# VH-VL binders against q8is19r433to663: the designs that were tried, part 9

Target 1, 231 residues: q8is19r433to663
Amino acid sequence: GSNIIAQQITIIDNEMLMAIPPSQFLHKSFSKESKSPQFHDMVSKFNEWARWTSSEILSKEKLVERVVTLSFFIDLAKSCVELGNYNAANAIVGGLNHSSISRLKLTWERLSTKVTQDYDRLLSLFDLSMNYKNYRDEIKSTKAKIIPYLGLFPKDLIAIEEGNDNFTNNNLINTEKFRLLYQTIKKIQSYQQPLFTFKTSEPIKQYLKNISNGLSEEKDFHSISHKLEPR
Short names: E, the ipSAE of ESMFold2; O, the ipSAE of OpenDDE; V2, 0.75 times the mean of E and O plus 0.25 times the DockQ between their complexes.

## First folded at step 1 (VH-VL)

Design r11 (framework fv_romlusevimab; at its last look DockQ between E and O 0.02; V2 from the best seeds 0.00; counts 0 for: pae O 8.7 > 2, placed apart)
Fold by ESMFold2-Fast, scan of step 1:
Structure r11 (fold): chain C 231 residues (1-231), chain A 125 residues (1-125), chain B 108 residues (1-108)
Amino acid sequence: as target 1 above (231 residues)
Amino acid sequence: QVQLVQSGSELKKPGASVKVSCKASGYTFTSYAMNWVRQAPGQGLEWMGWINTNTGNPTYAQGFTGRFVFSLDTSVSTASLQISSLKAEDTAVYYCARELGYSGYDYPYYGMDVWGQGTTVTVSS
Amino acid sequence: SYVLTQPPSVSVAPGKTARITCGGNNIGSKSVHWYQQKPGQAPVLVIYYDSDRPSGIPERFSGSNSGNTATLTISGVEAGDEADYYCQVWDSSSDHVVFGGGTKLTVL
């Protein structure tokens, strides 16, 4: 299973999310790692989930094993969505959508119709068009505990800060701007809740925490991809 | 070392087409958006748009739709700009520049930290 | 469309302080980046997010941004600082990058 791995990923992501102080979303602190270390730890982990996905698929020299691994990560992303972990699901989809992976036509051709349909649904969910409309609609419709895609918060906060003046035309404080900023931060804090129902598998959790130790560097992905499928 | 290396200067007649390439090295190509910026002789910097290097989706600034096409060849870490139906007013130095942003996240255009050396395109009869 | 206004030129004596302004409606609410461009060369990022310096940029370069004016300050100006300087923001309403017109810094 993908389900047990998705559970451990969600425990890790939730612990990291809860560790981010609200101050790291204030005054554009998230724009620099030195001012927002916990936020950037979660950014780094998001990138590790994506790199892990691409690296694992590229590590499979045999076509059959590459197809199995590709199918596994599609199922894993789907399991993350089912658990409410949109952050890790989007990271895994990013790794699958990496050009070094998407170019492996022989591998993609051998996926089952169901797995291909599951992947298409994931691509649709995380499509950036209309300011992530599909994703935003999805999270508004759910009543379960979620871990949201963290990358949208800096975007929303900057849009509010830069789209609205600090002062009105009368040189008074713009209370509407600060209300919008407060509401966005309050929304982020509403997601910072403990998980009560997931069972911890300490060996799997430790492996996932240290996942970067065995992964290929992204700069090598295209050279590996072309050795596997030279077309 | 992080670098962007662009193709050489081009001299073209009006109505011709040109393709400017930008080869990235020293970093993960698909983790950073690529911006295109032009500078006409003696003029300032003018932003043309960007391309998402992971998805291939381009965004064009007002005035740069139609004749201008951004594309990628991720297998060789290269972004390209094609200009069709060249006009004298297209004479400029064209720069590619890497987005200042976070790896893996899709942020709005924050800035540009690494620039190519520029490609001079001259359109004359 | 959002517009950034820079003076076309600024002159400063060696060792003195140069100040290059970037005017924009409520620019203090935006993140301003600054680029240095020497003749025949590509631009180089010298200040990002109003006041932060990239590695390799000397402490003589600093930035500020409040109200309707962002300012690039170069203290102890050296001959090698002579260049064109551009300010830049992202405009949320158009989802576009906006550059100022550029300021030529002359060190005499």
Scores: ipSAE 0.011, ipTM 0.505, lowest interface PAE 9.3, mean pLDDT 84
Fold by OpenDDE, look of step 2:
Structure r11 (fold): chain C 231 residues (1-231), chain A 125 residues (1-125), chain B 108 residues (1-108)
Amino acid sequence: as target 1 above (231 residues)
Amino acid sequence: QVQLVQSGSELKKPGASVKVSCKASGYTFTSYAMNWVRQAPGQGLEWMGWINTNTGNPTYAQGFTGRFVFSLDTSVSTASLQISSLKAEDTAVYYCARELGYSGYDYPYYGMDVWGQGTTVTVSS
Amino acid sequence: SYVLTQPPSVSVAPGKTARITCGGNNIGSKSVHWYQQKPGQAPVLVIYYDSDRPSGIPERFSGSNSGNTATLTISGVEAGDEADYYCQVWDSSSDHVVFGGGTKLTVL
């Protein structure tokens, strides 16, 4: 079921998160792969989750199977959210709302009402509006261990780095800037903790770690989608 | 602490209306669907339907259309059930229950992980 | 409509193992949830997704589901386990949540 898969995804994501040195968040190091290889590994995995989502749905030639698969990934994203893995959840949502998937009207129309609600909630949660306000509101006061949406941190850090000078007009160190940077990085580090509640399924974990094998290329997504449901 | 707290017991005459409230706390109210379940005296659990706590869209089970209305007040994280034109057969304990969803590749699955304490509605002449 | 069938009652001696069945057409393809309801109390989720156990539920509670039968197993039954137990599924065809009729577990 989706719960087991979600747990293994979360284990993988958490390992990757923990592997990122804090230094990779400093001085915009994340902007260059050579300076932040672990960060970019996790970004790559994020994209892989998204591609996996779209690829699996598009691999189903029969409408009924496609609907089932779509439903599965919606629930998988939901499960990830429930486990506190917002990173993977958002990746899956990205795969779900890919243009090649969103255009599959016959498939979406056959979703049950409840599944549709689940998807709507996911969209709402990861709504880009107001700089991910809903997502930020969801996690800002959480005391539980989570895996945050990693892609948002570079944005926040860049905003701090570029929005503030290193020195004040009086040539003094801008302590406020560094305070903001420090707090942001410390917040990230607070999430870099081991998981204690999930059991590893080695076969599933290894499968998911190598999920790129057998996936369709994104460049082919629209072609496949149009073949499935011509417009 | 995640919990649902329902309003107190109600005694009504036939033909009257009743509104049962269910206040959620300890979690994001709009992130979980809310189910309503009825249990007549000495009987089993009966699903009445559910409401989308994000959109407010209700879905009623067969047999619970017309006189039964699900509603929300998201400002206070509260779901409500209103029953109009009460009948003696409406005498039951009514529960709100938060939905928990899972799935495999074949189907999505939904359960209920958090329940209110129940509200007894008695309809008697 | 999809129907779940439970025995109306099951009796077991303290310390023994109780098994409560829930029958349904191809129920093994569905995910079954189990609820415990003690007299005068609200139902409590004790098993979800066939065999997963919520936090706070003793390991004595376990679940299985295959073919046409789901089973709630309670090992080392205690007096406090006396309650009504309900199985539940969601039926995608009707988009309905379906409960079994409930089973009264009596601890002798």
Scores: ipSAE 0.019, ipTM 0.521, lowest interface PAE 8.7, mean pLDDT 91
Fold by ESMFold2, look of step 2:
Structure r11 (fold): chain C 231 residues (1-231), chain A 125 residues (1-125), chain B 108 residues (1-108)
Amino acid sequence: as target 1 above (231 residues)
Amino acid sequence: QVQLVQSGSELKKPGASVKVSCKASGYTFTSYAMNWVRQAPGQGLEWMGWINTNTGNPTYAQGFTGRFVFSLDTSVSTASLQISSLKAEDTAVYYCARELGYSGYDYPYYGMDVWGQGTTVTVSS
Amino acid sequence: SYVLTQPPSVSVAPGKTARITCGGNNIGSKSVHWYQQKPGQAPVLVIYYDSDRPSGIPERFSGSNSGNTATLTISGVEAGDEADYYCQVWDSSSDHVVFGGGTKLTVL
């Protein structure tokens, strides 16, 4: 089921989150992969989750199988949200929202009304408008474990750097700027908690760690999509 | 080789419309956002906005929130700029430029590493 | 809105060092990119992230960014370096890309 897969994805994402030292969020280190390798490993896996989602749907030549697979990934994204893994949920939604997937009209129209509504809620949750307002409101919850959308923290740190001078008008150190940076980094660190909730399934975890081995490349997605639904 | 090839230059009358196309090759089109930049004769570079090539969601710079429309046709790896109700002041070279921006980020932070050759739009009586 | 200020022109003798400045409030907290544009051509990225060079850009091109000033430095200037140079940032408060006004480098 989707819940078991979501649990293993969350174990994998949490291991990467735990591995990121705080130095990778300092002094614009996050913009250079050589200075932030663990941060970028997690970003790379985010892109793998998205590509995996699209590739699996496109691999189903029969319409009925493709509808089942599409429905599965919508349920998987829901399960990730329920577990507090917003990083993987956003990645899966990105894969579902890929233009090569969204164009599959025959597949999308065969979804149940409930699954379609679930997808619309997921799109709304990760809507970029108003600086991710819906997402930011969601993660204020008291869920026991949150794996946040990692890509948002560089944007927040940049905003603090740009909105605050290093020195006050009296040429004193601007301690408020450094307090804001510290609070943001502490918030990131508050998400860096060990998982005690889920049992590892080594076969599933191994499969998920190695998903790139069998995936179609993204450059081929549109050609495959056209073959499946030629309009 | 990674490249962006734009449609040919256009001579238009005021009130007409124009569509500037930008075709990508040598890379995965939907993995990199596309910026639009204009340059009026004798003037500097002016950012018009960008479009997320995965979702098709555009962001327009202030001053470009009306007659300017970004669109995509991902089946042919093409971004397009539509300008309606052309004015003489729209006379410029229009560039598309690929954002370096790691596919997981939703803002144009990393610079524009590949540029199209430019499309001159001239609006004249 | 956020403004980047560049000198309109810089003249330099062949073999000497050109320094092109880009002024902005707290620009040192931003990542600055630099573009070279020759007449009738598209811009070419020559420096990104303040100081990094894309492949194919000679080591003579370097960049720095601190306080309120970013600087593009071209040592050993050659006639082929004659171009307009633009600095560019992303400004988080306006959610916009901002270009400087451009600097014409002439090699005399």
Scores: ipSAE 0.086, ipTM 0.652, lowest interface PAE 6.5, mean pLDDT 86
ESMFold2 (binder alone), look of step 2: mean pLDDT 91; pTM 0.942

Design r2 (framework fv_romlusevimab)
Fold by ESMFold2-Fast, scan of step 1:
Structure r2 (fold): chain C 231 residues (1-231), chain A 121 residues (1-121), chain B 108 residues (1-108)
Amino acid sequence: as target 1 above (231 residues)
Amino acid sequence: QVQLVQSGSELKKPGASVKVSCKASGYTFTSYAMNWVRQAPGQGLEWMGWINTNTGNPTYAQGFTGRFVFSLDTSVSTASLQISSLKAEDTAVYYCARGYEDYLPYGMDVWGQGTTVTVSS
Amino acid sequence: SYVLTQPPSVSVAPGKTARITCGGNNIGSKSVHWYQQKPGQAPVLVIYYDSDRPSGIPERFSGSNSGNTATLTISGVEAGDEADYYCQVWDSSSDHYVFGGGTKLTVL
C-alpha cells in the first residue's frame, strides 16, 4: 500500500537531498541551474511528484477508479508526513490542489468523511499563509529525522541576503548577516543525514525514479479534466 | 555584545500614558522579531505579543489589544511599547526579548533587563 | 487556549538531579523552550527546541519532550541553580506563545 510507496519516495528524496553540496545554497547559487545542478534535480523531482499525482487521477476514466486513486494519493501524502517527508507530502498536496483536480466535484463528493478530513489537515499543514507558519511550526516540533520542504530554503536565504547589507554603516563586515546565513546553511546540513532503516523495493524505486516517462503534460490537464467531468 | 537595553523605571497615576523603549545593539535589528513579555509582582511570565522588525507589523496576545501599542524606529534600532489609560493592573516589569531565529518568534534568546512600571494613585 | 502546567515548586539536595515537568495536550508535537529566572533578573534561555543548549549553558542542563510531558533535567545541582524555571511553546492554533506558570527550584 501507500506506506511502502511513501518509503521508496523518501529514499529517493533523501538520496537527492544528501547529494546537494552546501555551496549550492551560498551566494544565491540556487537561482541558476548551472550553479546548482543537484538542487535543481531535487526541484525537478518535486515537480514530478506533483504532476504524477494529477496525471494518475486524470488517467482514470471511471468515476469509481478516480475516487480510489484520489483517496490513495491523500493517504500517500499523509504517509509521507508520518515518515517525516514534508517535501514529497507538499508536492502531492500541490498535485491534489491543482485546479484540474479540485474541479472534479463528482469525484470529491464520493470521498469518505475520514479521507476528506485527512485532506483538510494536509491543506492546513501546507497553507502558505503567514510564510508557511503551520508547516514551520510542525517541523520545529519534530524530533525525528525529516526531509523539509525544499522550496523554503531559497526564500529564507534570499530574505537574509537582501534584508541585510554585506557591510555595516561603518564599512565593517556585517557579521550578523553572515551568522544568519551560516545558521541557515547549518540547519540545511542537519537535514542531510542517512535515512531511516527502510527496505528498498527496487522495482517500485525504479518506477518512481523514471515516473515522468508516462505522465500527461500539464498543459493538457484541464482538457482531460473537462472530458472526465464536463461543466 | 548582543544586548537589549531598556528605559528606566516609571511611576504613573491611573489614566496616564507610558512609553517603554528597548534599544538593540550588536546584531542586525531587522533580522529578528521583538517580543514583549510582562511580569506582574510575584507572578509568572506573560507574553504580550511581538512586532516584525522588518515589516513593522505587530501581533498582540489576548488582552493586549487597544491600550497597548508596539512600535519601532529602525534608524536607531529601538522597539517601543506604549500603554495608554494606565490602570493599577498594569503594574509590572515589562521585558523586551529578541526572537530566537528567522522572522518568526519561536524562542527568545536575548532579553532586556526589564522596565518596572508602577501605577498608583 | 492552550495551557502549560508546571509544579509550583521542586526541592533537590546539592549534587542530585532535579526534574521539572511541563504538561500540555500533545506537547510532544510542539517545540519546548526553557527559561531560568533568578530573583530581580531577566529570564535566561537554558534549553531551546526541546533539548538544545545555548552557548554558555552547562552540560548539566538537558531537556526531553514526548507525549503530554516535557521535562527539564538538571544533573549535579548546584546552589547557583536556585531559580524559577518556565517552559514555553508556540501555539499555532491561537498564534501565540504560551508560558507555563513556573517552577521554583530550591536546593537544600
Scores: ipSAE 0.000, ipTM 0.404, lowest interface PAE 17.9, mean pLDDT 83

Design r3 (framework fv_romlusevimab)
Fold by ESMFold2-Fast, scan of step 1:
Structure r3 (fold): chain C 231 residues (1-231), chain A 123 residues (1-123), chain B 108 residues (1-108)
Amino acid sequence: as target 1 above (231 residues)
Amino acid sequence: QVQLVQSGSELKKPGASVKVSCKASGYTFTSYAMNWVRQAPGQGLEWMGWINTNTGNPTYAQGFTGRFVFSLDTSVSTASLQISSLKAEDTAVYYCARETLWFGELSYGMDVWGQGTTVTVSS
Amino acid sequence: SYVLTQPPSVSVAPGKTARITCGGNNIGSKSVHWYQQKPGQAPVLVIYYDSDRPSGIPERFSGSNSGNTATLTISGVEAGDEADYYCQVWDSSSDHVVFGGGTKLTVL
């Protein structure tokens, strides 16, 4: 099942989150890979989760296997949310919502009502409207250890950085800008905590760590999708 | 030093109008929303609404539409509250309070408050 | 309309722990902020985002929020903590800020 795979994904994501020094969120260091290698490692892994989701579904030439695989990834995203891993859950939903996947109407129409409802709830949770309002409200409801969606941190930090000068009118350090940055960094650090009860499965963990070795390139998704369901 | 400085107390007759100002300093004015909160004598805090300092768009709580107007003068980092056709029930201390504004939304906390402006309406 | 309920008063002896509750339907899904107001003064933010402390607020102030109840906890209460305390949320469904009715803390 999906639960053991969700656990291994969460171990990997948490190890990467823990490895990011706070300095990589200062002075817009995250805008350049050379200045924020650990941050960009985690961004790269997020994109790999999404590509893995799309590639696996597109690899299934038989409709019945494609339906089973689509259902599996919806359950996997749901399991990630249940474990507090909003980062990987959002990545998987992104892969499911890719145009090459969403167009496979024969595949989608064969999902059970329950799985369709689970997917609709995931789409609602990660809806980007109102600056990810549903997601932001959701993470406020949990007191358990979570892995938040990493992509919102740069957005918030850029708003602070560009909205405030480094120096006051008297050419003194702007303490308010540093206070806002400090509060945001402290929030990020509050998520950099060890996992309590997860057991490592080395074979599954190694497969997931090296998942990029077997993935189709995104440039090929469209052509594969149309070969599977031409319309 | 981050601060909000409000205009002085006002004593007005019913039917008059009043304009309360709130001057910000020590931070980038347009990076924070400005909330207006009133407190009648011996009563609790009552949220009146907020104004988006980046767009100038106000949002009013129920009961504060019509006679109440929020405005901005970004050139002097000042937010203002105007109350027209004053009634005895408008007697209160009026506070401005800032809240972080990221990409047009509130951050859910008012970390800096003005000292308050007492408005007394009596004949 | 969303409503926050606070007890009107709480009494505590010096050095003991005071707990001020803020009740709201599914309040655990919202971010709760707490303000302290002393007579004749503007409110001061003492807890934001359920449990975070602003710079300058002593560690004896803490917050929690789960289910239908948020709680402000003040340990080792001092005479100077005597004040009115207000909880606050932003209700996303109405796009409105909501304050609780306030709790008067008396240190006896």
Scores: ipSAE 0.000, ipTM 0.407, lowest interface PAE 16.2, mean pLDDT 84

Design r4 (framework fv_romlusevimab)
Fold by ESMFold2-Fast, scan of step 1:
Structure r4 (fold): chain C 231 residues (1-231), chain A 123 residues (1-123), chain B 108 residues (1-108)
Amino acid sequence: as target 1 above (231 residues)
Amino acid sequence: QVQLVQSGSELKKPGASVKVSCKASGYTFTSYAMNWVRQAPGQGLEWMGWINTNTGNPTYAQGFTGRFVFSLDTSVSTASLQISSLKAEDTAVYYCAREGYDYVWGSYEFDYWGQGTTVTVSS
Amino acid sequence: SYVLTQPPSVSVAPGKTARITCGGNNIGSKSVHWYQQKPGQAPVLVIYDDSDRPSGIPERFSGSNSGNTATLTISGVEAGDEADYYCQVWDSSSDHPVFGGGTKLTVL
């Protein structure tokens, strides 16, 4: 079921998040893989969640199985949101919204109204408009333990770093720039907390850790999509 | 340290105009939105709107369209509020307030406030 | 439009604990900020994001937010805590901050 899989994804994402040293968010270290290996491990896993979603749907030659798989991943993304894992939820939505998947009209047309509405809510939540306003408002309004969308950390830190000089006009240290960087890093660290509610399913966890071994290459997605549903 | 210093009190007749200024120091002016908040005598805090200090684009609360204009002079790190065609009901203390900066959470708290400018409109 | 409700006044004896409430529909899903305003002065942020204190704010100040009620708690109240207190949230539906009506805290 989707709930147990969402729990294992969340355990994996949280272990990766907790493994990132705060130094990897300093001095734009995140821009280079050699300087931020744990951060980039988590970025790679995010991309694997997205590719896994698209690849699994495209692996289903029979329409009925494709509809079932599409419905499963929409439910999985919804379950991730309910568990506070916005990172994996956004990755899965990215995989669902990939052009090779969104073009499968016969598959989408056979979704139940409920599942279609669930997907529309997910698209609204992760809409990039106004600098991810809907997502940021959602995060702001929750009091639960969260795994936030990892991709916004570099964007926010770069904005602070490039928007502020290291020294003031009087050649004094710019305490405001360092306050903003410190507060942002402190907030990131506040998310690096252990999970006490979830039970590990080792077989499912190991499967999810090794999903990349069986995934189709993204460069092949469109050719597969067109073979499944021409035009 | 962060400071917002506002212009001095104003006594105006109905129909006149007033310009309230708010000079920022101790931080990068264009990195934070500036909000305007009004407080009528004996009343609570009333949000008027905000101005994007990077783009100069103002956003007004519904009751503050028309007679109220938010503007910037980024060369001197100053935000201004102009009220035209003053009415007795405009009598209030006007505050500028800096919006907190937390992109992950979105904050939306007002972390630093100007000392306030009293605008009195009387005949 | 979203509405925040505060009691107009709260009285407390020095050294005791004051609790100021902020009522709102499902306010527990929103982040609540609290401001202290002393007579003739500008408001000062004393609590942000439900329970966090800005640098310089004493540990006596704490906050909570659950269900339909957020609460500002001031333990070991001092005469200098006498002020008006305002709660504030961001209403994403209207894209506006919303302030409570304010609570006058009287010490003795």
Scores: ipSAE 0.000, ipTM 0.416, lowest interface PAE 14.4, mean pLDDT 84

Design r5 (framework fv_romlusevimab)
Fold by ESMFold2-Fast, scan of step 1:
Structure r5 (fold): chain C 231 residues (1-231), chain A 119 residues (1-119), chain B 108 residues (1-108)
Amino acid sequence: as target 1 above (231 residues)
Amino acid sequence: QVQLVQSGSELKKPGASVKVSCKASGYTFTDYAMNWVRQAPGQGLEWMGWINTYTGNPTYAQGFTGRFVFSLDTSVSTASLQISSLKAEDTAVYYCARDYEYYYGMDVWGQGTTVTVSS
Amino acid sequence: SYVLTQPPSVSVAPGKTARITCGGNNIGSKSVHWYQQKPGQAPVLVIYYDSDRPSGIPERFSGSNSGNTATLTISGVEAGDEADYYCQVWDSSSDHYVFGGGTKLTVL
């Protein structure tokens, strides 16, 4: 089941999201781990979801097992989107789109039409063109509770901070700049809500919390990839 | 009922071209790759290559580049093999065979098309 | 340049067990498929993924694959089992399907 795993990932991501104090988004605190430990915990977990995805696929020496694993992670990302977890879904897509994975042409050629279409839809959803237009339109159209892609908040906050002066030409505080910053933070806070829909599976949740144990390092991905599918 | 039906036998002169067709039924055509396998008289099975039915991209084995072309008509669930500049050594039975899911094997085979090249 | 080696022929009495081998370097790390071909007919998949049977194939057909040798085993051989048998693997290094040379099974 990808659905039960997606539910546990969403519980973990939501607990981490709720643990981030709003102060960690102020004054570029998110740029330094020492000033934003909870934010960086969630960034670390996002990277761990991506690395887990790539590492699991690369761990499969037999092509049939590699195809099954690749299909599983595409279904898992789709399940995350269906549950409103855009953060984990994007992390998994990042792991699938890693150059060490995308080059495995024999593996990708074996995917069913259905799974290939699902992956194409995920790539379209998380496409960075037009400042993540597809993703932003998607989250604006939903009324359900979601876990948004965490990486866009630092980008938006930096763009506001650096695109607007702290003081007006008359040496007065720029109230519009600070209104935009706090509107963005208020939007982040609107996502920090408890989930009551999903049932916890402690064994699965515990495994997923410690998933970085035993994963391959990213620096080894290309050598493993070329060993599995040479040239 | 999953089935592959191939076109009828062909008798050609050296230098001519032939097109062998393979029509699929009973499954979603684009979900499985299509293989081409040749068997010369009294010889074993020889893999010629495959075509991805979703993307249309063909892969040819070393001995089957140039004169051999794999193609698709997805609207009628048909894969085709064209052989140009026919030579006597092309005399063989040509099979299409559906790739077996993720196993890199072949579970459903056409009945075969005999191509005879003689003058 | 991956090569699968099969004996050219195997003879067996009716009701006995036939064993057809397929030799290849580290073949145990690959998935082996077996095809039966009767004269004038298309091949029929009889074993896939080392040891699994497709629907409609009798339980007397079985397979194994370890080390450098894969084996197709036919127990209680019947006259109707007389055919050519081919093993096949996918070789990742060349991106090619590789067939063995085939084994002619004769009953009696």
Scores: ipSAE 0.000, ipTM 0.446, lowest interface PAE 14.9, mean pLDDT 86

